# Ledger of designs, part 5: VHH binders against Cell division control protein 45 homolog

Target 1, 359 residues: Cell division control protein 45 homolog, of Saccharolobus solfataricus (q980j6)
Amino acid sequence: MVKRNSKEIVMEVFLGEPNNQEIREVVRNVYSKDNLCLSAYYSIEPILFSFIISKNTKNSFTLSFIPEECETQIRLDANGKWIIDNKKKYFLGQNSFCSYLPITAEDVLPIVSCIITSTILDRRSLSEWELETIREMEKFDMTIEKNLKIPAYKTLPAFLSLMFSLDPYIPGISGNRENAISLIREVNASEISKLEDLNESQLNTLLFRIISTIVKENPKFTRDDIITDRFFYLDYDILELAFSLIYSFDTIGSNEILQFVLSSSYAEALISRFRQTLSKGFSINSIENKQSYYIVETSNLTSPLLAQIILLQLQKIRRDKMIVIRDNDRLFTSRFFIPSVKKEGLIKIDDRVKNLIGI

## First folded at step 1 (VHH)

Design g10 (framework vhh_gefurulimab)
Fold by ESMFold2-Fast, scan of step 1:
Structure g10 (fold): chain B 359 residues (1-359), chain A 121 residues (1-121)
Amino acid sequence: as target 1 above (359 residues)
Amino acid sequence: EVQLVESGGGLVKPGGSLRLSCAASGFTFSSYAMAWFRQAPGKEREFVSAISSGGSTYYADSVKGRFTISRDNAKNSLYLQMNSLRAEDTAVYYCAADLGWYEDSFTYDYWGQGTLVTVSS
C-alpha cells in the first residue's frame, strides 16, 4: 500500500483544502531561484504566472510545455491546479497560481489580471484566499466594490457596458447596440447615462430585465451571479482587462501577454483593441456539432475561446471539443485548442492542420 | 460508468518481453492522455510512460529505450510493449487516464485495478 502524509505527497493525493501558506512559501522559493526551468500547460494563466516570475530570475529562465521536463511544474487536472517542486505535489484547488506570487507595486496589475482571467476560464467565483490576496493590493491603487458584473461601468455609458458583456452573456443585448440602447430607454434613462446615474427604481428594473433574459437560457442564474465584487486598478476595470487579455492571446498570441507583463501601460492598447472589435457589434449565428469539434459561425467575433465562453453560458455546447470559427469559407481555431501546434494566434484549418490534430 | 481494465501481465524471464493492454470504456478515450504507472511490493507508485491525446510520448529514464507506449483510439485501447525486462521491472502495472484537453497534465483522473508483471529466473 501507498503511505503518505500532507508534506510528502507522491502518487496518490488526498484532495483537501489548499494549504495556502505552504504554497505561498513554495512559490516564493520558485520566484527567488537563480536558475529556473518551469514546465507548464499552454493557457493564459500559466503563461502570465511564468512571465511574472521570469522578470525576477537572475541567471536563466526556461518555460517548457513538455510535461516533467523541468524540476518545477504547474499542472491542471479535472480536480484543479497543482504545483510540483522537488517531486512534492501541492494542490491549489481552483486557486489561481498568481494568487501565491509576491505582491509588488510593479506586478499588481498583471497578478490581479491573472487571478480574474483564471475565474473566467474556470467558470467560477473567487475563492476566499484569492479575495484576501486582492485585498492586500489595496495599498497599491487597487479598489474593491460590490456592483454589477458588466464591463467598465464607471467609464462607459451603461448601454456600452451591456453591449460589451460576454460573461454574463445577455442574450439579444450583448453585441447588439440597438437592443442595449433600447433597454436603457425602457428604464427611462438617458442613452448617455452611466450606471451610477440610475436611481434605485431604474437599477431594479434593469436588474430584473437582465436576470429574466439570462435565466431563459440558464435557469440556475441568480442575483448573486451578477452582483459581485468588482475590481479596479486606477481607471482599469479588471474584468474588462481580463477579457481583453483573453482576446489578444487567442487572436494574436503570447507576445501580447509578455508586453503587458513588461509594461502595465500596454493594458490601454489591449483594452482599446478589444473595445474597437466589440463596438462593431457581434453575434453567434450558427453552431454545428461535429464528432471532434464544434463549428461556430460568428459576426465580428473571431475568437474561438471567447465563442466557447459565450456558448457554454447559452448551454449550446459542452467543454468537450475544439471550437472552430467559420469566417466566410475559412475555418479557424487557436493554439489554446491545439497546443501541440507551435503557431500562435488564429490558426487556419487546412489539410496539414487536420492531419496534425487527427481530424 | 468509467472502466480501465489492464491485461497481459504474467511471469517472464530476465531479457524477455511482454505486451500490456488497457481497455477503456465510459469516457471519450481520444480526448484523454493515457499513462502507465507501476508499484512494486512495499514501494510507492512510480511513473513509467505516458502518451498525450495528440500522440506525444514520455518515458521514465529507467525504461527509456526498452518500453514503447502506444494507443488505438478506434479500439479505445492503450498498450505498453516491454522489452529487455529486468528483475527490477517486477511490479503491478496500472493504466491511468487524464483529461486530454489539457494534454500536458499528468495528474490522473481514472485508474485501473492493475496487472501483475513478475520478472524472475
Scores: ipSAE 0.000, ipTM 0.115, lowest interface PAE 21.1, mean pLDDT 85

Design g11 (framework vhh_gefurulimab)
Fold by ESMFold2-Fast, scan of step 1:
Structure g11 (fold): chain B 359 residues (1-359), chain A 123 residues (1-123)
Amino acid sequence: as target 1 above (359 residues)
Amino acid sequence: EVQLVESGGGLVKPGGSLRLSCAASGFTFSSYAMAWFRQAPGKEREFVSAISSGGSTYYADSVKGRFTISRDNAKNSLYLQMNSLRAEDTAVYYCATSPDWLELYKSGEFDYWGQGTLVTVSS
């Protein structure tokens, strides 16, 4: 069987399908430990998973980014994701670690945010297991609907949803307020109109314009990439929240993720901060391909990880080198690209950092 | 459908007072920042006052101390109390909304307008 995701074919042929019930029992066991030492790789998904578990750990919890320091480990390799516990290895395929966590009213927002963030960073769709896991959350104020993959279309005017769209990145529209408004005017809609206010003809014209614009840079983009399952917890758009988490993780650090896990109301601060940044407008102005890194000039979007997400969609880079943002004469990256540095947030590349990372 | 409807404008003598109202519908009013802008004949549209979703208020220097912005989330309504009116306050007053309060400081950077209400200060 030929599937859209080649990694799923490899999983079926060589490693088999994940035993999801067995993995859920393993995670339940880990979740219930009084003392837990967990080794993880430095990325937002393992950190979210770890912090959610830490809330249930009664005596002691240690998170280590040193490989093999702890008996319980979460790992990523070329084939996919693994949990190691008591020397036994469990293959998850591409499934989010968070899709195996116990679903509670208190943790539903962090868990679904983790799963959706995982799909963004992996550049993949939800698995059937992940979708079933999210469906279980409907009893805790989650809603699922088919609609456009643009952020916050229920609460924002449609032009802001277009302006704030990073995946899909809409060339000339994303980050450009005037062009986003012009697109809404072109479909004969009011500038304060929400997506739900558009009739079928207006919506079809809008979809055609969006797809036509994206296809010029990414010829593989289709209707199925923009009309997707959309997830809401109360009034929170989980897609918008996931990007807000990526932004704060990349530019400030893991403590922003911890604050969110400990208090779901912190989502409002994360979303507000992200919207304030995006509302200034943003652009990618140039890219230089160096031997060991990419230099990206941006306006108002100083996030190496978000720049990578945009540039992968534009097919201007591969996921093979670190991303460095150039701001005037200064070069910045983040711990996501140089996890050995142990400094969180934006890291200025000076002679000391160059020596440390070998550039 | 989304609507912003301004009312309360009229003719007033210098030194007089007026209270403008803006009725909002079709969006979650309590989650949005609200602002008043005005446009006098032959001039650009200028910022007057804004109120955040949390109730923080902002004023143009020309109206500070004379105008008071307020909101009633239960009624989906925005208000502008205008005291000590001057001839220079003569303009069409527009209600506007944005999810980001920072954009409300930048006059002319967004186009979420009601129909406007005319205020004339003349003796």
Scores: ipSAE 0.000, ipTM 0.118, lowest interface PAE 22.5, mean pLDDT 84

Design g2 (framework vhh_gefurulimab)
Fold by ESMFold2-Fast, scan of step 1:
Structure g2 (fold): chain B 359 residues (1-359), chain A 124 residues (1-124)
Amino acid sequence: as target 1 above (359 residues)
Amino acid sequence: EVQLVESGGGLVKPGGSLRLSCAASGFTFSSYAMAWFRQAPGKEREFVSAISSGGSTYYADSVKGRFTISRDNAKNSLYLQMNSLRAEDTAVYYCAAGTSYEVTIYSPDEYDYWGQGTLVTVSS
């Protein structure tokens, strides 16, 4: 019960906004431990958080994906995110674990990447706490601006930013080089123009065409879903980097996240690998709804998690079953969907895997 | 109109040096990945070196430690400094521009724009 302005307000247990300052203190204590044992659920965000703090452990660091194995725990439930430390439970709502880490020049890039990745996977916007946390990073070469939610528009021709857009997924344009170029030509711009080279009339026409295309599959999509806060660290577009992290985590494994946390220059390798895949063009060709999984046929994009991100936007699936990619007669998923299987990267669904996951 | 114009090729003795230049016009040079490819008589066009829009550099194993790629965005120019030249480096050298260099870096097939080439002959 909270008493405020001579009126009693009854609150349900664990319903309420996070006590962000208290959580920050808890994370500072965890961050400074000489010997840290951390139990986390298997996902890119807890792994990023764990690896960032591992750099500050003096004697030993252990990361476990077995629930309750360690005294410090990172948990996710239907209500949101939790930190458990010394038997005390701290509710974060949907806020990224990384938004509570100490902000240093060395850790800015992995921290902001974790926060933006969290918003993508949670299918949400930044909280006020997360946005204020990122604003604190402006003293460490972070830039914040309002612009279109398309990747790398400062460094790439606009048609490539459109072609490489996965959220928002632009039907017929995302993954299609010829159609992306055609759209730029339709707004009377040069094929090699960057977004900044477009005048107001060209930008308004482009924005209208993008929204009109998306709304055909997602009627609730609005201007406010594409004009967003955009974040850059030096020349790195954090949105592009976040998708690059999701891609490598899903298709290769957690070691890619570790390399990135240990060396910020690894961001370039992650982005190059992701662009290599996207530049070949990509498509979602078919979907089958089975009792325990979705079977998805794709061209060139062999990430189950990215396929889920696209298909949720197209309203073709619910977030209720694992995603399986079909390549000829072979079926693949990733550990994100079957975390009990201790194998990373793309996992072929064979009789052993079916037995392990109860299919 | 996109143009790439190579210069700096010539005849040089083994162990010598040459600096190739590529002058670019008709596109936003700073937004493109740039590469050097070479083609010896009777062989297919092979990768030599590439530089991303952000300045990351890539080299074929045969030229690592001997060649240096660089760019000058203010001058819309690409360079290849070739040191310790060998007879096997004899080829026509081509400047190439691509918007998807990460997938095209080792393959000539996906580069969008090409120069006419400049001949480098290393002979004793």
Scores: ipSAE 0.000, ipTM 0.112, lowest interface PAE 20.8, mean pLDDT 85

Design g3 (framework vhh_gefurulimab)
Fold by ESMFold2-Fast, scan of step 1:
Structure g3 (fold): chain B 359 residues (1-359), chain A 121 residues (1-121)
Amino acid sequence: as target 1 above (359 residues)
Amino acid sequence: EVQLVESGGGLVKPGGSLRLSCAASGFTFSSYAMAWFRQAPGKEREFVSAISSGGSTYYADSVKGRFTISRDNAKNSLYLQMNSLRAEDTAVYYCAADYTVTFDSGEYNYWGQGTLVTVSS
């Protein structure tokens, strides 16, 4: 199911609906260049897109985060996403840049991961174009089904899928093993039950409890936000993989994305690292609203970007300033929030960093 | 290099007891969840018991009240105390390790070679 908000409808009216076939041809031309210079904004999606096409570049590939340094550019403005190539501008709306890449057996996993990551970061549903693009991947071992938006429900016990859920964040349940187990017992299911082992009555009771819990903090949350298209490549849950990519990008850096693009089996390392962190339990303990940033205290989850994703769902912040994690007397953010600082992963906010970012 | 080595299996009469041990090496044992699975002849591997890195324990309904899982982090060892054994407990018992407790054998990345438990009169 594709959701559209009023802003997206207005963009289609005034800027025109994206000419998806034309954009695909532009991307195919960029993808096949012998010498490619690409200017991008700093974020997971442009980096994934850039690294995927770098594999097909024969002579030289340059990625710059300086606007207009290169002849080919990928941009984001208040209206949405743009590709600029040979001085021509192509509007993508909210569609993932990766939805226009050639679909090959080698690149299907990084491409679909990019698309799903894009929907998480944009806080939106898949467009019809993106869904059609993912359907083309079924010839390359992609499977699509309608089910609950909770991670790894085919392979993990249902309580772990609940405990590991970051979007939707389920207050009191996400990050809390004992409360997740208690919810499963409350619907008269065994601790070892997978989602598929629950009967219709148990599933309806579980769904009601999840929605009721979330709606207390987010009144706009509906059934359509939790019953969604779910995507699997081999044994990988793409939702879980997307959050694993966000976590490693935010806490370690862009080289984790490069390793994943170069070898899809690196997904196992990304998922294992993320599960190790989540299995300790996690919580958001406090938030302070400052002039230029939010200060957040967390237990066990030291990702500023994941903290933002959780807090937006709790309606405790707006997407208007950077997230800073407080660890005792130290303050940390990530390059995602201060991309002008050329340091990967978590960045300690000291006097030098304050000077560089003007705070 | 992760290694798990099971011991303590054998032949026992119905109503008897056995204690299985699993010796772990090549990883930080205290950070891992540990589990016991078993495979009876002609059946798939089934969950028996698990213990989290924090010490929370989980049991299959068929063994609850009869089996006790425990760990010794100082010795890098996992144990399964099996009491009131029944003919249906006959199986090869496997030690498994992962960062997270799971009840699906397909989700554990590290496995021992197994130890045979036969309950017969």
Scores: ipSAE 0.000, ipTM 0.225, lowest interface PAE 17.2, mean pLDDT 87

Design g4 (framework vhh_gefurulimab)
Fold by ESMFold2-Fast, scan of step 1:
Structure g4 (fold): chain B 359 residues (1-359), chain A 123 residues (1-123)
Amino acid sequence: as target 1 above (359 residues)
Amino acid sequence: EVQLVESGGGLVKPGGSLRLSCAASGFTFSSYAMAWFRQAPGKEREFVSAISSGGSTYYADSVKGRFTISRDNAKNSLYLQMNSLRAEDTAVYYCAAGSLEELLYTPSEYDYWGQGTLVTVSS
């Protein structure tokens, strides 16, 4: 116990491990309801979970972001994730809500995207339960392999995979086309080479350079943080798709998640939009630490949530305050950081919003 | 509406030269990245060359030093100068336009496509 943090100690003593079989049965019962009212906290994972269930609801489906409004509730507290149904509470630990959904050919892509998105936002690795759940998806065109945690390395030149990498964020390389190309040239590879075209010597040199660059800002980063399980559904890189979902959710809103859940081909639109944004290059230019928020000046990357993901890796912020993006004289955030505001996409901080959020 | 029309294809002997042209209409040509892809019989479409809206050029290793891509924004036209042609260059050549500010080498990243022009390199 002495080697665990206080939250983990409390969780082990009082809550125990999730009863995954019981939770799966609870989720099956919720999934099969003809009339469902679901209260959830405002985030992409509960919204994905809710919209997947909504396709099976026949008479009425209501999703509320007001606590206690519905009998069935999706909750997050200091200990982890909870499902509350018929007054009984079910503790999930850190497991994605989506890891308990029935696995069908139609829903594989939304379910696995939900699970991977959950790990990104929670800043954690997959649990054994989640990994077993994804392995069940191999019968539905899922493939699992060990490779570098950089996006779309099967379809893009390696320099673009490096340029588009947000987690891990590679200082000086992520968002910088010229530096990404320079790194590929440094290992004596062609500019258009894919990761698979690199020989063992080139790959080892590249890997060493990436790790060495990251550890300057994050000294605990290791080889095991970049060589990971990688998941593909047909030609879709689930890591790329998860970031595409985070981007569109944060900058446009939950309707983008609904379109994706209703039609898996919408993944192409999500990925294309995200690549268009990243292909312009991006940077974080300055950070101001205020009492209740951070002001982040960025070039081309206007997502407050993606800025938080990058800055947590650079150890420049804590997960304790809202992120505000500064674009010239305008300040913007998103509903993720001010969930009481019933406006989605980028939210301009005007006098009304300042008063509401106490700044 | 949006049109890309390729021309300049034909039969040429190994070691010969050919210049392909692509005439664009129906969109703001100067704002788009432009590319040439080719497809040989029984094979997938492969990247040949691309030019960004800013004029940066990219080439597949198989054509580097032999092919030159260029654009003329005033004429809404894209060109591919092909020198030292080989039998392996035999393919239908496609003009493509993409709204991306940086060049991607996959067909799926391009919004508009021409109908193609056949290039045959044989003796």
Scores: ipSAE 0.000, ipTM 0.320, lowest interface PAE 15.2, mean pLDDT 87

Design g5 (framework vhh_gefurulimab)
Fold by ESMFold2-Fast, scan of step 1:
Structure g5 (fold): chain B 359 residues (1-359), chain A 125 residues (1-125)
Amino acid sequence: as target 1 above (359 residues)
Amino acid sequence: EVQLVESGGGLVKPGGSLRLSCAASGFTFSSYAMAWFRQAPGKEREFVSAISSGGSTYYADSVKGRFTISRDNAKNSLYLQMNSLRAEDTAVYYCAAKSYDEVTIEFTPSAYDYWGQGTLVTVSS
């Protein structure tokens, strides 16, 4: 956070809608630079954007997480996203940085994954610009359909899609195999039924039960929050892939994102790892609100960022403090919450880290 | 090095019984979830039954009450007892293993790490 003194003059500017064609040209110019230095904030979306561009840089590429170190900068503030290039500032609103990248057959999977990951982390829907950008990808084996916002419903039994759902988080069902199976039985479907195997009456009953369960913790949740545009690249569910990227980034580090950008087939490893973790079941067991952080006890899901995503939906926290996972007597966070600590993945909170975060 | 070898397939009359066995080697059998899948002529490979490392059992609706899955960890073996066989049960039956640290059952073929070559079951008059 930037601290201001009482003598700083802050000019509030009313920001217009993004000039998407101008931003696309700026990104195209950045993309084609022979020598590129990028300053980015530490998060999955700017890192994906930076790594995609790096593949097209001919002479030198530098990625820095120090603000203002490079002439080209990827920034986030309270109003939204910015690209700074040659000292000119371009406002993107909430649009993903990746929605402005040139769309090629090679980069479709990283670009669409970046856009969907952006919507998850920003807690928002796709903009019209982002949706039109994804529609351009239909010429490169992307498919778009309207269906339930639950992961991998084309390939998994419906109960596993329910069990593996983190956004929307379905209280009592997400992470709970027994309750997910029971819900499928309650709609008179087979345990092995996929979503497509359910008739209209079964689907309507299932949808009603899911919404009714979620609104108990989140009264503003509606049908339009679960019936959404769904995106598939070949047989990959982009929603599942986005959460797989969030999980590996948070628990292992940014090198997982680099491997994915360099080889789209790495998506298989990311999804397999995430499914292995989720299939064990998971739960949020307790939450403790401290002055500068939240302490969260979880079972089987030791990702601070995924815990934040769940707890924001349950309205148990605000996006105002770092998330700390308690595992036995040990406390862990991730670089996402303390990016000044130059350690990738999960970070044990020791005396040095306690001093850094003010605990 | 990992091998799954099915046996016990054959020709039976409708209403008959058959017991399939799967011998596993090259991995720690007791920590793996095990399953039976089948592929009927002209159809895709479909789930039949699964058993977790902890012994929890799952069955496709078409075989519930007729088939029983079991395992013997001391012998590294998986079994499928098939009773009240029907013409619709005619298929190649495959043994499959899934390598996860905790007990979970998956019902899609793509979730399984290791597969046997299959054993043919024919139910005819």
Scores: ipSAE 0.000, ipTM 0.218, lowest interface PAE 18.7, mean pLDDT 86

Design g6 (from g2 with G98S S100G V103I T104K I105V S107T P108E D109S E110S; framework vhh_gefurulimab)
Fold by ESMFold2-Fast, scan of step 1:
Order: structure tokens, then C-alpha cells, then sequence
Structure g6 (fold): chain B 359 residues (1-359), chain A 124 residues (1-124)
């Protein structure tokens, strides 16, 4: 029975390294269930994980965002990620839930997209386990190379890759077509040049300018933060695809993730929509710090989650309050920040919503 | 599948010693916080001692200085060394486990898994 005690203390728990083989076996068992009920916290990674598994569920599949409604649960706490199955708890550290899924030719794209999305939202690098998992995908049209962490550098002119870069966010360049073009011209490259068309001198000058620009807002940023492992599935840049998924999840809703999981060709629609939005240019114009939320004024980028990703890099906010986008006199957030509001996509902050979330 | 099996209970005289063991199976023992609770006939279940996955120990005032909790992660086992036993230590002793981040040490509901118990009787 539950007791209250005046000497109540909270135990600091030392959590060891994840038992990756045990977790993988648990995920395989969940993956193979004919009837599956999953309780998850509301975020893009658990939803991707759940939808990938749902493709293998024969009789019934239910995804619930109500804690403890289902016997199988995927949870997040201050220490990291947990799977609970049949009352046993499995600690994953920061590893993506998707890094434990069976790797098949059909699911490679959604699985790798989930893992990369996880690293973006967690603000971390890939773990050794996650990198080994992605290396196993090389037999299924995955390519891994070391290059600049800017999106779609194989298919876009370099200035567009710079303009479309959200992590790393390049102050004055990201979202600014004119400044991105100017930077490419400053290194004596053609406006239509791709990254691969730059010689070593041009590339080194470009790299120096990018790092110098970022370091002004983030003094801890280094060369190793921009020269990273880059992942491609066929012609898809997984970094670009991950941001496309974040954007559509945040602005439209979880059904966009479901469509992607059911058909990998939907990736093209997601990327096209995201590029159309970014090609208009974007900026963060002002930030107001309120008691329970941040008000962020943006131009042409209406995703509260993407605004948070940018502002964390600029060290202008902490990950402690919801993000609200201001559009003239209207305030908007998304279900990511107020998951108790069962409305997908962008949510207008009106009197009803203020009362519901207590602000 | 998850099992906690207590052993080592028995009859001892006041001032005697006894060592309880708890064998854990079906989970990653090293990642779990472990605790001992006890329940005397007709009384509520009460906290005795707890040990974090990292080895930090906690004791009820009534047993502090007399009981020592320890764990052996290689053997998936939890122990309670009970010294200077008193008649009021007579109870069924339960092994419990939790993986929670914020484990309220003295609160039963913070522990997810429980053994069947082992009886300790302190009598002349």
C-alpha cells in the first residue's frame, strides 16, 4: 500500500549503458504482435516508431497518447528514453527507438529518417549503436560519406543548401537568398555551382566563413560540428528529409508521418513542400520571454518547433517553455508544445486554448 | 517473466544476525534501484532499506546502524545483512525493484516489481 513519509527523499538513479541486444529483442517482439496497443508521448520520433510497427500488425493497432493506457509504452524522462513492455522497463539512453527496429529494404528510409530526426530533436550526435545500425543499411541503397552538414548539397546549387540550413543555423545566411548568393560569389564560385564544383581553396574559404559566422552566436561551435557523417538513401538527403518531416508534422500533423511510412515516395512531396516554404526566405525578427511561453515573430517560417531548433542554436532560449509564433495580432503554437489539445498542426491561441492550457 | 525471489528468512534469537538474499531474473538488474520493505502481522507495509543502481544506500531510522543493504550486479542479487535483531523486526520481508528516474525512496508505489516475501521471526 502507498505510504506517505515525512522523511521522503528522492533517489538518484545511476543508469548504466543500454543493453542494446535485449532492447532489440523486445522491439522485435513488439514488432511481431498481431494485436498491439502502444502508449507514447506526443512527438515525431515515437509516432514514426509506432507507425513503422503498425505496418506489421495484423489484427488491431492502437496508438494512444494517454500515459499507461496500453501495456506497451514508450516514454521519455529527464534521463532519456524507455520502453515498457509487459510491465518490464528497458532504458535506451538517448538512442532512437527506431534504431532497434528490424532493418528491411522496405523500411530503411523511414527508419533512418526517424534516427536522424531523433538526433535533431535531442540536440545530440549519433550514438555508436545508432551509427552501426545505419551502417547495416548500406546493403539497402544507403550511402554514408563525410561532408558539410548542409542540406541537399548533391542536388542543389550550394547557395540554396546554405539558405536552407536550419541546423546548423548560419546567422544572416540561413533563410536569406541574397546573402547566401553573396557568400558563394565571395569565394569566387558561380551562383549555380554545387558544393562538389568548388575547389579546395574555395571550399576552405567557405568553411571558414560559415564557422566564423556561427561562432559569433555559439562560441563552442567547431569544425567537427559541420564536417559530419552524411546519409543518403538513393537521391534523398536524410538530413533534408528529417527537417521536411519535422516541418510537416509540426504545421500539418501526424497524418503526414503516416503517409510517409506507408509510402516512401511521399518523401518527394514532403521535401517539395518544405523547399517551397524555405525558398520564400525566412527570418526570426523578435523574441519575447513571457512567464509560460516565448513569443517569436518570424517571416515565412510558421513552425514553432523549427523556430525552437533555430533559437536554441542562437542561445536565445532554453528548452523550458512552449514556443508561440506571432503573425500580426494572432498567436499560434502546435500540438508538439500543447499535446493535451487534440488538434493537429498549427493551433491558434484564443481564449478557449488559453483556458485549456492555463495561461 | 520478471521475478524477485527472497530467501534467508528464519527464526533467530534477539541480538542475533540473519542475511536475506533476493535473486532477480527477467530484467536488467544493474539498471534497477532495489529496496527491502517489511510487513508485521496486522500492520502496514513499511520501508526498511534501498540501494540505487549506483550503490547509494538509504535506511529507515529504526534499522540504521544495524542493517546493511548491498547488491551484486554480476549475480543479479540484492542482500540485507541484519545485525542486532529485535523482537520488533519480526515481519515478512519483501524485495522490490524500480527503474524510475524520481524514486521516492519510502513510497511503495515507486517500486514496480515485488517478491513473494520471506518470514523473519525474532524470538527466544
Amino acid sequence: as target 1 above (359 residues)
Amino acid sequence: EVQLVESGGGLVKPGGSLRLSCAASGFTFSSYAMAWFRQAPGKEREFVSAISSGGSTYYADSVKGRFTISRDNAKNSLYLQMNSLRAEDTAVYYCAASTGYEIKVYTESSYDYWGQGTLVTVSS
Scores: ipSAE 0.104, ipTM 0.641, lowest interface PAE 3.9, mean pLDDT 88

Design g7 (framework vhh_gefurulimab)
Fold by ESMFold2-Fast, scan of step 1:
Structure g7 (fold): chain B 359 residues (1-359), chain A 122 residues (1-122)
Amino acid sequence: as target 1 above (359 residues)
Amino acid sequence: EVQLVESGGGLVKPGGSLRLSCAASGFTFSSYAMAWFRQAPGKEREFVSAISSGGSTYYADSVKGRFTISRDNAKNSLYLQMNSLRAEDTAVYYCAAEYSGDYEWDTSYDYWGQGTLVTVSS
């Protein structure tokens, strides 16, 4: 008698495995429609997906966030992601919507950024479908290698890659320049050494120290969580770019995603802004657990969504409540956590907002 | 100065008909998708019908086959023909405008009218 996971049994009975080829055909057919109305929920991935389609159809597209008002709908439920097109439902599971888009030289960077962003927000690894989709991009200046999940290790000194690491968040090292430098010195490497300059012994010592530090707060963290497939478009680290997109989306708004979709060179502005913020150092100083939200006190880390990503790794919160950042005497959040509010970027929690969100 | 002005609401008996009108001014009407929403006392706002800038129409299941949305770009006007009215259709009806082809999510419904009351009772 072997009892399968209840989730696996439900998937077999109700949803089955995603029919990726059929979903891809549905998405390609969306490109051929005139006067397309597409309704999507407020998140980076659906917005990226919608903007890529809009850019490619331009004169035939209206975008709406109100459910059930459009022929084509992008939806999320407890079981995963759905595309509804002309009343027919297509289950994607956890696959990124962008993994079904046509791969062109023009759209490679926004598509791969969308897929990687999806894995970060969902706290998951790439599916076989997503990985195969990214492999098709190798003909368009994409490179794939297996290495440490730390940002920009080909272009930055290793201590900066450690300092700028948000997922994995390395307690005491992420956001802390002095401690990141100290770790590099501890493995007998030069302060200016890149990851590639480390010999096998130094790299193994560094890897052990990183894992040992993380498992103190997250006992389930393993070698396979830090040694991953890494993706580069020219000199751009897609992991760094994905976090740059999350940061700008959360702190500024969806127009940052639009600029990026319209011009891939905008990636430089996104990465530069993010690095400028991280270079000041950052920390999470306190957490208060309220009935309907968490209050998080931070230094220099202004994104509620990035704070959630860090705190989930530290096992200090659950994905069950809104994140509110405390900056001096001000409380603020972002539209990601209160999608009923039309204002984007950082939203001050005043009496009107408190009433709207029931706190 | 943007303005949406609804008219045509009133008291009607079950099975009756009403035609709502929405007069738009202060923006390029033909570039906007237009919609009707309604809100009954003590209930959340409900989607009723929408018409794209290109003329494609969308209906809530509760009104499909009974209501017809249309627009006249020359008159900058939106209409909702309501047939076979039921007591459950009693609500304040709102006209809304969303910029067609716009990518700014916080302006998806750029403009709202003040509403017109429809009461279906015997």
Scores: ipSAE 0.000, ipTM 0.131, lowest interface PAE 18.6, mean pLDDT 83

